# Designs tried in a protein design chat: VHH binders against Type II methyltransferase M.MthZI (mthZIM). Part 3

Target 1, 355 residues: Type II methyltransferase M.MthZI (mthZIM), of Methanothermobacter thermautotrophicus (Methanobacterium thermoformicicum) (p29568)
Amino acid sequence: MKTTHRIYFKNSADMNELKDKSINLVVTSPPYPMVEIWDRLFSELNPKIEETLIDEEDGLRSYNLMHEELEKVWHEVDRVTAPGGVVIINIGDATRKIGKKFQLYPNHVRTIDFFFDRGYQVLPFIIWRKQSNKPTKFMGSGMLPPNAYVTHEHEYILIFRKEGPRQFKTEEERKLRRESAYFWEERNQWFSDVWTDLTGVSQRLNHKNLRKRAAAYPFELAYRLINMYSIMGDWVLDPFLGTGTTMIAAACAGRNSIGYELDHNFKDLIESRINETLKLSNEIVMRRINDHIEFIREKNGKYYSENYKFKVTTRQEQDIRLYYPRTYKKIKNNEFEFFYQEVNPKKERQSKLNI

## First folded at step 4 (VHH)

Design g28 (from f4 with S103G; framework vhh_7n9e_1)
Fold by ESMFold2-Fast, scan of step 4:
Structure g28 (fold): chain B 355 residues (1-355), chain A 119 residues (1-119)
Amino acid sequence: as target 1 above (355 residues)
Amino acid sequence: DVQLVESGGGLVQAGGSLRLSCAASGFTFSTYWMYWGRQAPGKGREWVSGISGSGEYTAYASSVKGRFTISRDNAKNTLYLQMNNLKPEDTALYYCARGDLYGRYFDYWGQGTQVTVSS
């Protein structure tokens, strides 16, 4: 097995490198409109934004102009997404005072409206609650009603599906779908509409392997979403690639990827992260297996994995195949190929337990 | 809330050295990629260097490679940038930044510390 990963250092408002209906899954987190750190990026894309935001202090017009820039990318996302494909956008709302007016700018609502208007099905989406500390600063009148404001502590993972359920027309496609299944207990954890379990390294890691696994966090979020909404060999797109997390998670999951990133200086950082992740790629997949084996010990499962001979909860899990990238090579300055090895749980189980 | 506070900037002669520090609070420092960026007078912010949560992996902009060294002390929640062989073109406001949980974006920036390199 081999996967291909391409990075284009350009604005994803134009993705002419990609054919219509060629992408099965989009996983991305755009710059958030009205979050102050993104003001410069949006103003560089459209100088009118600086005028409305700074000179006129018009937050609502600035919000609309920023979303118009994102919607150029969403039009391209719509063009390239295949029927049955899924678009996943992690986005936070912004709380901000512009001039004399404080309010929340509901970025998730405008993002939902875009895909709803284009005929996408909005699937049940996820509230991702970040780790929070007691606030030491707050907006409004403090302890005095009614002019005190609620602390904003979550982001949204919005999930859209194009044209309806994906069809699997060939026996080869149906086989790959079965091999791409997740475990019953992973299903129960991952398909909750509230995620609070991705809040810190100490909550996720075995004490023995703390340093090595710190390198793999924050990949877990992208890795889950890719396993939930695609099959092995699918093409995953991230139009706002940044430091490469979606690409690396796709590689670890046996999926191809394409990323777009404005800043060419991220190239070296992405390659460094690929090398770090490859050292942990076997551990990532073996953690899934070890967690499964621990889970299934207390169950009288009726079914067996055909490939690995351990018990599973359902018939649908019997054909699961798990691979990890063992090596990669750079084909071009912007293109990488990953080469895979199928996991050997018997050999790995004898050498270590990961809970 | 997340706080990033930079220190260590100042005026230095060409060929000199400075060490910048960034004190981080309000999050689990060891789980995040951390970065240094800079903004030269009249120019946009540019990325300078990044370091993984473990400290095992680092990356540098080509303009600073071999002259600057990024490091971190996770026990002290502190990020460092050792700058050697400084050039007048390194004159900028230097910012500490946190990567988001995906590691794809800089989601928090400090106020910055000014570095001025005289010819």
Scores: ipSAE 0.000, ipTM 0.307, lowest interface PAE 11.8, mean pLDDT 82

Design g29 (from f4 with S103D; framework vhh_7n9e_1)
Fold by ESMFold2-Fast, scan of step 4:
Structure g29 (fold): chain B 355 residues (1-355), chain A 119 residues (1-119)
Amino acid sequence: as target 1 above (355 residues)
Amino acid sequence: DVQLVESGGGLVQAGGSLRLSCAASGFTFSTYWMYWGRQAPGKGREWVSGISGSGEYTAYASSVKGRFTISRDNAKNTLYLQMNNLKPEDTALYYCARGDLYDRYFDYWGQGTQVTVSS
């Protein structure tokens, strides 16, 4: 098994390197309109935005212009996404005071409207509730009604499907689909419409394991979505690649990827993250297996995995095959190939016991 | 109540050295990638360096590679940037940031510490 990963250091408003209908899954988190940290990036894309931000009464105009820049990318996303393909956008709304006016800028609504207007099916989407400390400072009038404001503690993982359910017409495609299945207990955790930090983590995991998992949470989010909405060998696109999380998650899941990133300085960071993740890639897959073994021990599974010699809850899980990248090669400055090993739970467990 | 407080900036001659520190509080420091960024007058923010939670992995922008060294002390919740062979073009406000790598943006920035390189 081999996967290919390419990075283009350019504006994803133009993805001419990609053919129409060539991408199976888009997983991305764009710069958020009206979140102050992105003001400069949006203003560099369109200088009119800086002008509207200086005019303290022009918040809505700034919001509209920022979304117009994102929509240039979404037009390209629409062009390259194959029928049956899925577009997943993690986006937060912004609360911001411009001049004397405080309000929420509903980024998720504008994003939904774009894809809905283009004939996409909006699938049930996920509220991602991020870890937050109890607020010590309050916005508005504190304890005095009615001018106090609720805290904003979540982001949206919006899910759009192009044209309808994906079809698997060849035996090769159907086989890969079966091998790309997830465990019953993973499905029950992942397909909830609310994701909270560390929800579903088994009790009795030590503090060290929880810290290690928390550090990988942005990775885990991408990894779950890729496993939920694609099969092994599919092409995953991230038009706002940043530090490479979607690409690395795709590699860990046995999928190909393409990423776009404006800042070429992220190139070395992405390579460092690849090297970090390769050391952990076996542990990622082994955690899935160990979690399954622990889960199924309490349940009398009806079906059996011949591949891994353990019981499973459903017939569809019998053909699951799990791979991890062992090594990679840099083919070009912007292109990587990953090479895989199928996990062997018996051998891996035996090796650890010999320590 | 996430806080990032930079210190160690100042005026230095070209070819000189400076060490920046960032004191972090309000989160589990050892689990996050930490970054140094900078903003020169009239320019946008640019990424300078990053370090993994364990400190095992580091990365640098091409403009500073070989001259700057990022490090961290997880027991003290402190991030460092050792800057050697400073150039006038290194003049900028330097700030540390905690990264949410998936979201492609850094979720918290410090207030920054000014570095000015003469000549």
Scores: ipSAE 0.270, ipTM 0.682, lowest interface PAE 5.2, mean pLDDT 84

Design g3 (from f4 with Y32N; framework vhh_7n9e_1)
Fold by ESMFold2-Fast, scan of step 4:
Structure g3 (fold): chain B 355 residues (1-355), chain A 119 residues (1-119)
Amino acid sequence: as target 1 above (355 residues)
Amino acid sequence: DVQLVESGGGLVQAGGSLRLSCAASGFTFSTNWMYWGRQAPGKGREWVSGISGSGEYTAYASSVKGRFTISRDNAKNTLYLQMNNLKPEDTALYYCARGDLYSRYFDYWGQGTQVTVSS
């Protein structure tokens, strides 16, 4: 098993390196329109935005222009996404006061509209609830109605499917799909439409040291989505790659990836994160196996994994195979190949104990 | 209740040194990549340096590589930035950031500590 990962340091409004219908899954978090930290980025993409931001009555114009910049990327995303492919966008709405007018700017609505209008199926999406420590300039009127404002405590993980359900028509495709399955208990956790377990509650994080080292908060989000909406060997795209989390999660899940990032300064950071993750990658799959063993201990599972010699809850879990990247080669300055080892629970645990 | 409190900024002459500190609380510090960013007068925020949870891996923006050193003390929940051979263009408000959103978006930015490099 081998995966390929490429990074392009350029604006993803033009992804000419990618052929039409070549991408199976998009997982990304763009700069959020109307969140002040992104004002400079959007203004550099379109200088008219800077002009509208200083107009105290023109927040809606700024909002529209920022989304027009994002929609250049979404047009490319639409072009490269294969039929049956899934587009996942993590996006927060922005609360902001421009001049004397405070309001929420509903970024998720504009994003839904884009894909829905282009014939995508909007799948049930996820509310990612996390404690917000974002700078805010609003308090409203405190205890006095009606000018007090609700606390904004979540982001949206929007999920869009192109043309309809992906078909698996060959035996090779169906076999790979079965091997890419997740455990029943993972399904129950991951397919909730509200995620609160990635808020960094100390009890969960402190309980298992392996979890803390192997599955950092932003990594875990990307890793879940990749396992939920793709199979091993698929091509995952992140048009706003940033620090490389989606690419690293794809590699850890046995998927190929392509990322776009405007700032070449992130190259060194991404490579450092790749090297860190390779030393911890076996812990990620061992955590999944260990969590399963702990879970199934309480059950009289009626099905059996011959691969790993443990019981499972459903027939679909019997063919699960878990791999971790053991090493990588830099093929070009912007291209990496990862090489894999299938997990062996007995061997991996014994090696860990010997350390 | 995530808190990041930066300190150690000040006025220094070109060629001088400063050491910044960031005290972190309200999250599991040892498992998170931590970052330093800066915002120069009239400019947006720029990423400067990052360090892995273990401290084994570090990264730097081209403009500071070889002059700045990022480090951390996980027992004290403290992040450091040693800045050497400071230049006037290093003048900025320096922020401690937690990397708990993927992509290039940094969350849980602190209030910042001002660094001014003269002449």
Scores: ipSAE 0.297, ipTM 0.700, lowest interface PAE 4.4, mean pLDDT 84

Design g30 (from f4 with S103T; framework vhh_7n9e_1)
Fold by ESMFold2-Fast, scan of step 4:
Structure g30 (fold): chain B 355 residues (1-355), chain A 119 residues (1-119)
Amino acid sequence: as target 1 above (355 residues)
Amino acid sequence: DVQLVESGGGLVQAGGSLRLSCAASGFTFSTYWMYWGRQAPGKGREWVSGISGSGEYTAYASSVKGRFTISRDNAKNTLYLQMNNLKPEDTALYYCARGDLYTRYFDYWGQGTQVTVSS
């Protein structure tokens, strides 16, 4: 087993490196319109944005211009996504005061409208509730109506499907699909439309002993979505790659990836993250197996995994195969190949008993 | 292990200046966006400023734009915030943070350094 990962340091408004209908899954989190950290990035893409922000009379023009920049990327995403492919966009709405007016800028609505208007099916999407670093926060006039404002505590993981359900027409494709299955208990956790178990910075402050684990929680979001909406060997695209989380999650899940990122300085960070992740990559898969063994221990499973010698809840889980990247090779300045080892739970259990 | 340690806070009079530092260790500093945030008593944490790994891109909250300057020294793994024309409203605990651009989360925060502006 081998996966290929490519990074292009350029604006994803032009993804000419990718053929039409070549991508199975898009997982991304774009710069959020109207969030101040991204004002400079958007203004560099379109100088008119800076002019509208200085005006401070109405943020709607800035909001529209920022979304027009993102929509150049979404046009490319639409072109490259294959029939049956899924586009997943994690996006937050922005609360912001422009001049005298405070309001929410509904980024998720504009994003839904783009794909809905292009004939995509909007699938049930996920509300990802983020935790504030202080439990009690007040916006507006505190306890006095009517000028107090609800606290903004969540982001949206929007899920769009192109044309219809993906078809698996060959026996080879159907076998690979079965091998890419998730556990029954993982399905019950991951396919909730509200995620509260993946929190932000406050989790790290409260649990410093989980520092290495906490550093991987953005990874866990991408990892879940990749396992939910693709099969091993699929091509995953992230047009806003940033620090490389989608690429690393795809590699850990046995999927190929392509990422786009404007800032060339992320190249060294991505390579550093690859090296650190490879030291821990087997732990990700072993965690899934150990969680399953604990779950099934007190259950009468109806079915059995011959490959891993444990009971499972459903017939579809019998053919699960889990791999982790053991090594990688840099093929070109922008291309990496990962090489895999299948997990062996028996060997891991024997090692733990000896310790 | 990632560590971020802020310093340079203190008591300063309105209209004064203060320079904050953040010493980073345990990661390749030059490849990360770095940020300053602040938390005032009884208020939520708010974003103040951010800087790209190379230092080529900077961003500021409207409340501090023109008064604060973010910078970094990648050779020394240090982030700076130069604060000029300080106002009583700038009184807060100031935090250094490492950014995760994929999810918009700040994945590591320091303990903070207290800035108190009188008058």
Scores: ipSAE 0.000, ipTM 0.169, lowest interface PAE 14.8, mean pLDDT 81

Design g31 (from f4 with S103P; framework vhh_7n9e_1)
Fold by ESMFold2-Fast, scan of step 4:
Structure g31 (fold): chain B 355 residues (1-355), chain A 119 residues (1-119)
Amino acid sequence: as target 1 above (355 residues)
Amino acid sequence: DVQLVESGGGLVQAGGSLRLSCAASGFTFSTYWMYWGRQAPGKGREWVSGISGSGEYTAYASSVKGRFTISRDNAKNTLYLQMNNLKPEDTALYYCARGDLYPRYFDYWGQGTQVTVSS
């Protein structure tokens, strides 16, 4: 098994390297309009934005101009996404005072409207509740109505499907689909429309015998979404790649990837992350297996895994195959190939018990 | 109870140096990526630098690359930013933040420490 990963250090408003209808899954988190950390990036893309924010103090016009820049990318995402393909965008709304006017800028609404207007089906999406800062002061007029403001505590993981449900027309595709299945208990955890368990690291003990694992945010978020909305061998696109989290998650899940990133300075950091992840990749997949074995021991499973001979809850889980990237090869400055090893749960477990 | 408290700002002449500190509490500091951001007078916030939990990986904005150095002391739960060859355009409120590998998400922000660079 082999996956291919390409990075283009350019503006994803032009993805001419990608053919129409070639991508099955997009997973991304864009710069958020009206969140101050992104003002410089948006102003570099369109200098009118700086004038509108600073000189004119026009928040609504600034919001519209920033979304016009993102929508150049969404037009390209629409072009390259195949029928049956899924586009997933993690986005937060912004609360901000521009001039004398405080308001929320509803980035998720504008994003939904774009894809809905393009004929996408809006699938049930996820509210991701993140930890919020404890303020030293209340926003607005404190305890005096009506000029006090609620705290904004969540982001949205928006999910759009192009045209209709994906069809699996060949026996090869149907086999890969079955092998790409997730465990019954993973399905029950991952397909909730409210995620409160992703903290980036283990921050609280809420299970008798387990610590919440230290999971890199947004690695676990990307890893779940890739497993939920693609099959092994699919191409995953991230038009706002940053330091490579979506690419690395795709590699850990046995998917190919393509990323776009404006800042060429992240190249060395991405390569360092690849090397670190290869050392941990077996642990990531063995965590899923060990969690499953713990779960099924407490529940009497009725079926058996064909490949690993442990019990499973449903017939659909019998063909699951789990791989981890063992090594990689740099083909070009911007292109990597990962090579995989299938897990051997009995051998891994015996070694752990003996040592 | 998560807290981030910045210190070390002040007035400095162009070409000078400052070292900023951020004291973190209420979480396992060594497991989180940490960031420095800044907001210049009359401008929006911009990302400056980031460092991995172990300290092995760092990243910098192009505007500060080669002049600023991010570091951390996990035993003291403290993040640092060494700023050299300061320019008037570095004048800003500097704040530390907890987040992930890409500076598109920050969990917690400090109140900031003011840096003013005279021409």
Scores: ipSAE 0.000, ipTM 0.301, lowest interface PAE 11.4, mean pLDDT 82

Design g32 (from f4 with R104K; framework vhh_7n9e_1)
Fold by ESMFold2-Fast, scan of step 4:
Structure g32 (fold): chain B 355 residues (1-355), chain A 119 residues (1-119)
Amino acid sequence: as target 1 above (355 residues)
Amino acid sequence: DVQLVESGGGLVQAGGSLRLSCAASGFTFSTYWMYWGRQAPGKGREWVSGISGSGEYTAYASSVKGRFTISRDNAKNTLYLQMNNLKPEDTALYYCARGDLYSKYFDYWGQGTQVTVSS
């Protein structure tokens, strides 16, 4: 098994490197309109934005202009996404005071509107709560009604599907789909419309593991979404690649990827993260296997995995195959190939215990 | 609440050295990549360096590679940037950031510490 990964250091408002209908899954988090950190980036893309921000009565105009810049990227995303493909956008709304007006700028609504207007199906989406603890900082007039404001505790993981359910017409495609399945208990957790377990703490862990060592929380978000909405060998796109997490998660899941990133300085960071992740890639899949073995021991599994000789909850899980990347090669300045090994749960588990 | 507090900036002659520190609180420091960025007057923010949670992996912008060294002390929740062979073009407000490793978005950064390099 081999996957291909390409990074283009350019503005994703033009993705001419990608053919129409060539992408199976988009997983991304854009710069958020109206969040102050992104003001300079948006103003460099369109100088009118800086002008409207200085005129403190133009909050709505600034919001609209920022989204117009993102929509140049979403037009390209629409062009390259294949029928049956899924577009996933993690986006937060912004709370901001401009002039004398404090309000929330509903970035998720504008994003939904774009894809809905272009004929996408809006699938049930996920609220991602980053912190389960109550914030200590209050917004507005504190304890005095009515001018106190609720805290901003979540982001949205918006999920859009193009044209309808993906069809699997060949036996080879159906086989890869079965091999790309997730465990029943993973489905139960991942397909909740509220994610709180990626808040930086875990009550389940009583020994050192991948999450504690590899700062895996943003990785876990991308890894789950890739496993939920694509099959092995699919092409995953992130038009706002940043530090490379979507690419790395795709590689760990046996998917190809393409990323776009404006900042050439991230090249060295992405390569360093690849090297870190490859060292830990076996542990990522072994954690899934160990979690499954623990789960199924307490549950009477009705079916059997012939590949790995353990019980599973459903017939659809019987053909699961898990791979991890062992090595990579740099093919071009912007292109990497990852090479895989299939997991052997008994051999890998035994080897680890011997150390 | 997440807090990042930078210190160690100042005025230095070209060719000199400075060590910046960032004190972090309100999150599990050892599980996050941490970053240094900078912003020169009238310019956008530039990423400078990053370090993995374990400290095993580091990365640098081309402009600083070989001159700057990033490090961390997870027991003290502190990030460091050792800056050697400083140039006038290194003059900027330096800020510590915790990255949202999913994308280019930096979810928290400090107020920054000013570094001024005179020719």
Scores: ipSAE 0.296, ipTM 0.702, lowest interface PAE 4.8, mean pLDDT 84

Design g33 (from f4 with Y102F; framework vhh_7n9e_1)
Fold by ESMFold2-Fast, scan of step 4:
Structure g33 (fold): chain B 355 residues (1-355), chain A 119 residues (1-119)
Amino acid sequence: as target 1 above (355 residues)
Amino acid sequence: DVQLVESGGGLVQAGGSLRLSCAASGFTFSTYWMYWGRQAPGKGREWVSGISGSGEYTAYASSVKGRFTISRDNAKNTLYLQMNNLKPEDTALYYCARGDLFSRYFDYWGQGTQVTVSS
């Protein structure tokens, strides 16, 4: 097995490297309109934003102009996404005082409107409540009504599907789909519409004393979304690649990827993260296997995996195959190929019993 | 609650050195990539350096490569930036940051520590 990963250091408002309808899944988190740290980036994309925001103190017009810049990227996302493809956008709303006016800027609404107006189906989406990101300060006039404001404690993981359910017309595609399945207990963790933290959902499933370290590399949410909404060998796009999390998660999941990043300085950082992740990639897959083996001990499985010689909850899980990237080759300065090894749970568990 | 507190900034002459520190709390420090960023007056925020959770892998922006060294002490939950051969253009508010999960640069930032390099 081999996957291909390309990074284009340019503005994703123009993705001419990508053919129409060539992408199966988009997973991204854009700069958030009206969040102050992104003001300069948006103003560099459109100098009128600085004028409107700083000189005129017009928050609503600034909000609209920032979203118009993001919508240039969303037009490209729409062009390249294949029928049956899914677009996933992590976005937070912004609370901000501009001049004398305080309000929330509902970034998720504007984003939903764009894809809904383009004929996408809005799938049930996720409210991501970051418990450790809870603000410690009150907003507005403190204890005095009516000018005190509720605390904003969550982000959105918006999920859009193009045209309708994906069709699997070849036997090869149907086989890859079966091999790309997730475990029953993973489905129960991942498909909740409220995520309270990286592991909050798992606590609700009676995984007692699950105070495990998060994955050694903090990319699990991208990894979950890729496993939920694509199959092995699919093409995953991130038009705001940043430090490379989506690309690395795609590689760990056996998917190809393409990323766009404006700042060429991230090139060396992404390569360093790739090298780190390759040393930990087996652990990521083995955690899934070990969690499954532990789960099935407490819950009787009715079906059997011939591939891994263990019980599973449903017939659909019988054909699961799990791979991890073992090595990579740099084909060009911005293009990589990853090479894979299939997990062997029997060999791995035997090794752990000896040491 | 996640908290990042920078210290060690100040006034220094061109060619001089400073060591910045960032005290982290509220999360498992050793599992996260940590970063230093900076914002000069009238300019946008730029990424400066990053280090893996183990400390084995580091990366630097081209403008600071060879002059700055990032390091961490996981036992003390502290991130460091050793800045050598400082230039007037290094004048900025320096902040540490934790990397996020969705191809975004940073999910948490400290308030920053001011570095001023005189000619």
Scores: ipSAE 0.370, ipTM 0.736, lowest interface PAE 3.8, mean pLDDT 84

Design g34 (from f4 with R98K; framework vhh_7n9e_1)
Fold by ESMFold2-Fast, scan of step 4:
Structure g34 (fold): chain B 355 residues (1-355), chain A 119 residues (1-119)
Amino acid sequence: as target 1 above (355 residues)
Amino acid sequence: DVQLVESGGGLVQAGGSLRLSCAASGFTFSTYWMYWGRQAPGKGREWVSGISGSGEYTAYASSVKGRFTISRDNAKNTLYLQMNNLKPEDTALYYCAKGDLYSRYFDYWGQGTQVTVSS
């Protein structure tokens, strides 16, 4: 097995490198309109935005102009997404005071409207709750009604499907789909509409194992979504690649990827993260296996995986195959090929076991 | 409560050196990529350098490669940036940042420490 990964250092408002209907899954998190840290990026894309924010103090117009910049990218996303393909956008709403007016700018609504108007099905989406503890920082007039404001604690993982359910017309495609399945317990965790533990860290790990796993899984969000909404060998696109997490997650999941990033300085950072990932790649797959073995011990599975010689909960899990990238080749400055090895649970668990 | 506190900035002549520090608290420091960024007067923030949780992997922006060295002390929860052969164009407020859980860039920026390089 081999996957291909390409990075284009340019504005994803133009993705002419990609053919129409060539992408199976989009997983991305854009710059958030009206979140102050992104003001400079949006103003560089459209100088009218700076004038609107500073000179006119017009929050609504600023919000609209920022979304118009994102929608140039969403038009390209729509063009390249194949029928049956899924577009996943992690986006937060912004609370902000412009001039004298404090309000929430509902970024998720405008994003939903864009895809809904283009005939996409909005699938049940996920609320990502980032805070575990009650906030101590207060917005508005503190303890005094009515001008005290609710703390905004969550982001959205919006999920859109193009045209309808993906069809698998060949026996080869159906076999690959079965091999790309997830465990019953993973399905129960991942397909919840509220995510509260997104570090990829289990309470069942001791501190030493926890640290090593966290270093391997800074990409747990992308890794889950890729496994949920694509099959091995699919093409995953991230038009806002940043530090490369979606590409790295796709490589770990046996999927091809394409990323776009404006900042050329991230090139060496992404390559360094690829090198780090190769040294930790088998731990990612072994964690899934170890979590499954721990789970099935308590639940008494009714079916058997001949490939891995352990019990599973459902018949569909019997055909699961798990791979990890072993090596890579740099084909061009911005193009990488990863080569895979199928996991061997007995040998690899034993060799990786340290207290 | 994630907190990042930068220190070590100051005034230095071109060709000189400075060492910046960032004290981190409120998270498991050794498991995150850490970054240095900077913002020059009248310009946006730019990424400067990054280092993996273990310290094994580092990366640098082209403008500072060969002149700056990033390092970390996980026992002390401290990130460092050794800056050598400083140029007037290195004048900026320098920020420490924690790595993101997803491909958004950086999920936190500290208050910054000012570096001024005279010609």
Scores: ipSAE 0.371, ipTM 0.746, lowest interface PAE 4.4, mean pLDDT 85

